# VHH binders against c4kar8: the designs that were tried, part 53

Target 1, 263 residues: c4kar8
Amino acid sequence: MAELSTPSPASPAPLDGGRGDELEKFTLRGARQILQLLQDLITHRGLITAHTGGGHSFMTAVLKVDEERGRVVLDPSPDPQANRRALAAPRLTCVTQLDGIRIQFPLVGLGEGQDKGRPALFAPLPAEMLRLQRREFYRLQVPLAHELSCLLKAEDLARKPVEVSARVIDIGAGGVAVVVPTGAAEFVIGGTLPACRLALPDGEPIELDLEVRNLNRQTQRNGTEQLRVGLRFAALPRAADTRIQRYIFKTERALNAKARGGL

## First folded at step 22 (VHH)

Design gd1
Fold by ESMFold2, look of step 22:
Structure gd1 (fold): chain B 263 residues (1-263), chain A 125 residues (1-125)
Amino acid sequence: as target 1 above (263 residues)
Amino acid sequence: EVQLVESGGGLVQPGGSLRLSCAASGFTFSDHDMAWYRQAPGKGRELVAGIDSGGYTRYADSVKGRFTISRDNAKNTLYLQMNSLRPEDTAVYYCAAQRSFEGVTYYGPSEYDYWGQGTLVTVSS
């Protein structure tokens, strides 16, 4: 990354992968809110990554919003192949950041036009826009040396209590992702794991109620199968939230300082 | 209330010329991007030429160098000068108008608000 002195910027990749219900709270659906947000992108000349599918994307910007006709006007790519892919795509997923706020919205029905003789693309206004502050989408990748763990109070196949010590692979304001051996316990999406214990390096474990949000089977580089469990914090006390945010902040600063070589 | 009325069509031999006119009424002509579309028997409408409110022009590849679009805002009239006509130019020619938004023209026939009745151009020996 060329910008080593700041926290990791928001990824240009779309947020998806089964987090749609977790993101609903941050989705704008009001016509007035959507129009204002698009105008803000125009005013700040925000650069947008437009994803066309198949790992392809191009850089664009919102040039104008035609409220009466219900159109957003976009800057085309200088690469003709990128424009052809965009016009052929069933949807365009636009991702950008405005002063630490991540913005994502879909466009469908992309067409060609001109703006005072210059090529342009256009689409109907989006029906929704996702708006996230850094806190809502940032997940710290936990350094292996920290050995963060979470003791899960779960059940086995026979619904008998089991305790599973799970390694934390990422942590954010709203939850953690952990890995466990396949078969260590029975997890159900939407299920609650009460009185789990999150071990941070600097103190006693934090007692947390967790909700299972997603389950993904993973094959590690050595061929071992593990289960990635996405867990949401339920009813997080302020003191616990403060400790988690302090851990994230300190670790992020340390990682950024190491990347700069102590500069 | 809104009208676009084409005229100037007819029968002409290959290599000949015609000038089409489109008289507009019921809207502010100078605030609209104008276009000529044509439709041959059994085919969909296709762009022939367009001219925006600022005078920028565009042409289908098949007519470049042979056809010239122009407009006279004082007379609320759109023109198409058609030279070196070919049998493949045989079609009904339609005048179309799209309200201009800050210099933006949206391509495609579905983006045009007003259409004329059409004038038939036949290029035949």
Scores: ipSAE 0.703, ipTM 0.871, lowest interface PAE 0.7, mean pLDDT 88
Fold by OpenDDE, last read:
Structure gd1 (fold): chain B 263 residues (1-263), chain A 125 residues (1-125)
Amino acid sequence: as target 1 above (263 residues)
Amino acid sequence: EVQLVESGGGLVQPGGSLRLSCAASGFTFSDHDMAWYRQAPGKGRELVAGIDSGGYTRYADSVKGRFTISRDNAKNTLYLQMNSLRPEDTAVYYCAAQRSFEGVTYYGPSEYDYWGQGTLVTVSS
């Protein structure tokens, strides 16, 4: 009887520092807002994935919020080892969804408690909570096998028009992240790349305008430097939006099926 | 003024029994979760037993079956009955209080609002 090792949910990718400015708009820091959001999680009995680091996580829920003491009370894992890891962790990363909105928040300083005679966990209230509306911020990691590409119309260092074929690494309703060779073109944050072509597997390339939102230099394992470019869809026709959404949905479904042991 | 005053500590032989008392004043005792902590020489302060305002109890594994925590709200007094005492039970025992919140008790020294001065329990042959 082969113990089907449930694939450990991939640790949420660290929110890449380059999205810092955009993420700030979606970061709640107000005490009242944080309390309200936690209360909403209680009301909706939202399941939370708590990441303890090292690829370990457990399912929990917010049980209570003590505003006066500044504590959030969590449901412990049925696994004692998970609880021990949680208590030993310097930080928990909590991830959940409410009404299609991804919510992420850190908890620091976990302790053991009791709720009406039952074991509980508690922590200080989070200092910040990230609320990402799916439509704007959800990014699907593009499977390598799909080989999505985007033809970028950019300028080189001499301001000569150049076309660069870029690999798409993630895609969402609001834009794409691509990788290009270093020096292939000059990109300016806030600049527009007109009449680019996004190639999806299901048909003809989509012509669209892209706005450069972030630039990150990445060094590959082989020592090669690449430039990661975050691009926003500046003007997306409705038909193109529908195709992108369909691709994302289809791909997510396939990935989830694969993760569940479906061929 | 809030006060927690422990009493009942002393010298006892292994296998003996002691009963600690903690007299509380200056706050609404019935609205607080109470606990006994202990600190042995060179060690940190550790939970021995807790009792919430609803009467739910918790014990450290090291004292389960030997110690009993109880409270008398009419007398504003917390008790710890200690039976089958062992040399490793030697410590200063502290009474602690925290305001109750919807049946939740927070464990850890930093979570308690009030502390007593402690009473010494020595278990020796």
Scores: ipSAE 0.865, ipTM 0.950, lowest interface PAE 0.4, mean pLDDT 90
Fold by ESMFold2, fold request of step 24:
Structure gd1 (fold): chain B 263 residues (1-263), chain A 125 residues (1-125)
Amino acid sequence: as target 1 above (263 residues)
Amino acid sequence: EVQLVESGGGLVQPGGSLRLSCAASGFTFSDHDMAWYRQAPGKGRELVAGIDSGGYTRYADSVKGRFTISRDNAKNTLYLQMNSLRPEDTAVYYCAAQRSFEGVTYYGPSEYDYWGQGTLVTVSS
């Protein structure tokens, strides 16, 4: 069968779930809510990408939920190697998207079973499930022409205050990613940068506190070293959130019009 | 009170046969997936064979073609016919039960709710 041999479009890669995660406010932890969401995946025949680590994943689906025993039953891969990797993995990260809603949940303690004579996988019900609308996970790639910048109030290695003007490369509801020259400041994952200033085109810069979420060293084609810093908005005021969302919406609309051959 | 009582074990020569039985009481037998596990001295328990409430069977590779699991729901009894016995089959054999869920059987000894006390099978010349 052609469709069996050609997988459906895969869900996006797992979102970062580190300490102090901005995604916590979208995380379901209630048993009833988790059961209902899993049932929705069954009802809609949702295709799930299960990430096993090391860049490996396989396609699966939730077949059944055993509420009494607290188990979720999954469709195994037709590839035995994928199933072996899944059973050996300390954790699966399951990702899917239904009707514009991104769903992500961990499974631990994966085991083998059968379903009416056919192989099956199972795990305890997840302790949490992430449920996001597109607005809540979308990251706009900022056009260079917009020259978005963020003034970072950080410290050097000697704990001396330093200000760094960083170019914003992407922006979403929960944060920004910026680039800075290597060595411009000391950044520590989990660290807080108070009173930074995000410059949007449509008004005064927004003062906000940022939390460092990830760091990536980048070498440009010309050999120039830069540091990509992923930053989470801490305690974002409603007015600031509104301005950020308006910028994202307007810019996305303008980019879509340009892609259709219009300005 | 749930009880699973194994019988039929004993001493047998290599190449011989034995039939094990497991009498079940205290639960609705037809609503449970059943299995035989075995444990040799100094080793962990390993699956021998399973049969779910719908009659689907499974076997460890080491016993395929030699052992047959069956059940009689009217008599609340699980069976294991063991043919072409080998010294490696020497073990205590245990009956186990787990509640059935919509045709799903969860593998692994930790998924079984009820266990018998075991019956010893010794295969030696």
Scores: ipSAE 0.684, ipTM 0.855, lowest interface PAE 0.7, mean pLDDT 87
Fold by OpenDDE, last read:
Structure gd1 (fold): chain B 263 residues (1-263), chain A 125 residues (1-125)
Amino acid sequence: as target 1 above (263 residues)
Amino acid sequence: EVQLVESGGGLVQPGGSLRLSCAASGFTFSDHDMAWYRQAPGKGRELVAGIDSGGYTRYADSVKGRFTISRDNAKNTLYLQMNSLRPEDTAVYYCAAQRSFEGVTYYGPSEYDYWGQGTLVTVSS
């Protein structure tokens, strides 16, 4: 009887600081805002994944906030080794979700405390907290079987208009990532691709404007080089947004059902 | 003026006992978490025992079962009963105070608001 290890809910990995400029608008630095958000975490008893580095993490919760002393109190891990790692870590990265919003914040200078006779951890209040609405940042990995595509209206190196059919690899409320053959078109970060067509399985393609946000060259296993293009929806009609959201929701549900053995 | 005055230190033989006292003044003793720290020669200051305003105690592993921290709020005095003393217990013992916060005590020297001058405990044959 093989004990089906229930896949531990994938602890959301910390967002890499490399997206620093894009995340700045979602970063709270106000003392009051930080305190409020921490209080919200207390109120909702939200579980927090605390990353200590080296691929190690433990589950914790904010127990109390001491505004006067400038301390946040955390629930220690039941694992003494995890607590030792936390205390030894130069930085703790805390990740949680509250009402569909991803919250991430660093803690520095962890110490040992006691809360009414029970062991506790504490740290200085975070200097910043990242608050990301799931809708804006969640990207669904598109199943290959769905064959989502986006017709990109771009320019070649000679500034001649070209149309490139790109495979959509991920999609979110804010945009898509696509892959194109190297040399198919010239893309400029910050550039707009007008009147593109996103093909969803549920109907006619959606016409939309796309903004190039990132470019990454990728080498496939077969040695072929491809260009991954991150695209933001520059102007999305409400009807299109609804269709995209519906697709994401339906697909997520299907994937989750499959993961649970239901399909 | 806030004062913490330690007393009761001295020379004792291994296996002996001492009782340290810390007289507190200049602040509301009952609203503070109290602790004993010690510093041995060439070592950092380490927690020996803590007692919060609610009476919850904590001990360093090295002193568990041998030392007892207590407080008398009426006398504004903190105590440390030290039994079965060992040479490794030789240190200057400090009394420390921290303002209580909702039953939370923050350990670490930097977390305490007030410190005494210390009393020397020497355990030697």
Scores: ipSAE 0.863, ipTM 0.951, lowest interface PAE 0.4, mean pLDDT 91

Design gd1
Fold by ESMFold2, last read:
Structure gd1 (fold): chain B 263 residues (1-263), chain A 125 residues (1-125)
Amino acid sequence: as target 1 above (263 residues)
Amino acid sequence: EVQLVESGGGLVQPGGSLRLSCAASGFTFSDHDMAWYRQAPGKGRELVAGIDSGGYTRYADSVKGRFTISRDNAKNTLYLQMNSLRPEDTAVYYCAAQRSFEGVTYYGPSEYDYWGQGTLVTVSS
């Protein structure tokens, strides 16, 4: 008897909640909403990756929700060391997907208990739960052949205006990541780049304001050093959002056809 | 008014036996997980034994095989049969109650809602 041979997805990494205002509109804080979502995880037997920090995680599930005491009951790991790490951790970051919806929530104050004689873990109910549809967290890796670029209106080291044409390496509903040659411009985390232009293959460039979210120096396989700049869309017009989602959908469809041996 | 009243403590010689009782009132006894805790002079409270509403029991390693926890839901009474007593069993013994939830017991003294005033057990020759 053969099981479905499904590739194991990479463990979902927690989404960064540092400047949580971009995720706030997807964050559930109501007690009833939280209880219902936890109950949905129980009903659908959702598997959860619990991240304990230091690159460690373990698999768990929500077994029960005790509404009156405000407790969630969790399945312990069969690995005793994973359970000890979880009990010692100041915070667990729990991540799962259910029917294409990404769910993330923190647990603090983990304790031990039992459930009808079997070991169990428990924690107070989370104060918040993040609930995202795929479009809200997905980032497409842009094929080189598309040559997507974004014209950035930035400043050089002498604070003089420069325009930098940056190659787009990934794109999602909330922003892009681009690469520029090291030293092409000065970027400041939190800085705004007004009136940038995103060039999509199927029309005129989109004018949009971008906010610098992260900077990372990278070395390509060929040894070339570049600066990776993570950029958030500021106040994206609905027409622009529609074009971006259309591009992502069409490109993903084409890539999937190639993966199945299409062309 | 919730009350847990321990009784049956006293002075006993090493190797002896003693039976503690805890009379409960002011709540539905059969819907609670019950435990005995003890506190020796100069030490913190520690679990001795627990019994959930379904009858599942647990014991501290130090008393396993010597002590037996039981409950009588008709009489709203929790018991601890203490056999082969040792001087290190000397302590004030407390009855504690936690509201049951679908067979789940939350460990740790902070998870118990009600406590008795205690009964002293002294094991000495």
Scores: ipSAE 0.666, ipTM 0.829, lowest interface PAE 0.7, mean pLDDT 87
Fold by OpenDDE, look of step 22:
Structure gd1 (fold): chain B 263 residues (1-263), chain A 125 residues (1-125)
Amino acid sequence: as target 1 above (263 residues)
Amino acid sequence: EVQLVESGGGLVQPGGSLRLSCAASGFTFSDHDMAWYRQAPGKGRELVAGIDSGGYTRYADSVKGRFTISRDNAKNTLYLQMNSLRPEDTAVYYCAAQRSFEGVTYYGPSEYDYWGQGTLVTVSS
């Protein structure tokens, strides 16, 4: 009877804090907000995965917050080696979830403490906490029938301006993924595509700046190669954001209704 | 004015005993976690023993079973009984205080609010 070693769920890779501008919207930097969120973690006894680097992590919890001294107190690992690694690490990356929202924050300058005679860890209060609301990271798979497109203003290999009509395959609050023919333009990760036009079904195209975040070559079933481009909304007007959100909401509702047998 | 005044240091032979005292003034002694630190020549300041406001103690591994930290809140005095002294115990011993927070003590020199001037302990044959 071969015990099927259930593959340990791959610990979600710590979001390498590629401080993309997108994460800034979800980053709390206010002292009061940080304190409140830490207090909420205490209240809910939220388990925290603390990453020490090198692929090592341990489970901890926030035990106390000392606002006056500016310290957060953590439950140490039952593994002395994990605690030693934590204390030696230049940075601890803490990951948790509260009410379905992923929370990530760094701790720097860990020290050893004691809480009523029990070993404890402590650190200065985090300077920032990332709170990722599910809705913000949700990417709607765009139905093929909607034929969403984005006109990309890019450059070719000769740095000549070209306009590429790209099909939108997914859309979220933070950006879009599009597919373009291979060789249609040159895309550079981190590059900005100014004055692009996103076409939604409900009105005039939205003009916006896009930042290239990901490039992935895909071979279709028919053998045709396509380039999938992940694009971030670099400068999204509030009105445009509202339209995008409305489209996502409406489409999700329709898809859910169809899935329930309503259409 | 806050003052921590250490006393009881001196020259002692290996295997000998000393009792250090730290007289505290200028703050509410009972509301503070206290510690002894030491600094040997050419070395950093290291924790020897700590005692919180609740009476919980912590010792460095190097002194466990040999040293005893205690406090008398009525006298505003911290003590360190040192037995079975070794040459490696030679150092300046410092008394330190930090304000207590809900039973939490923060170890590390930077976490203490007040320090004494220190008393020299020399263990030599």
Scores: ipSAE 0.858, ipTM 0.944, lowest interface PAE 0.4, mean pLDDT 90

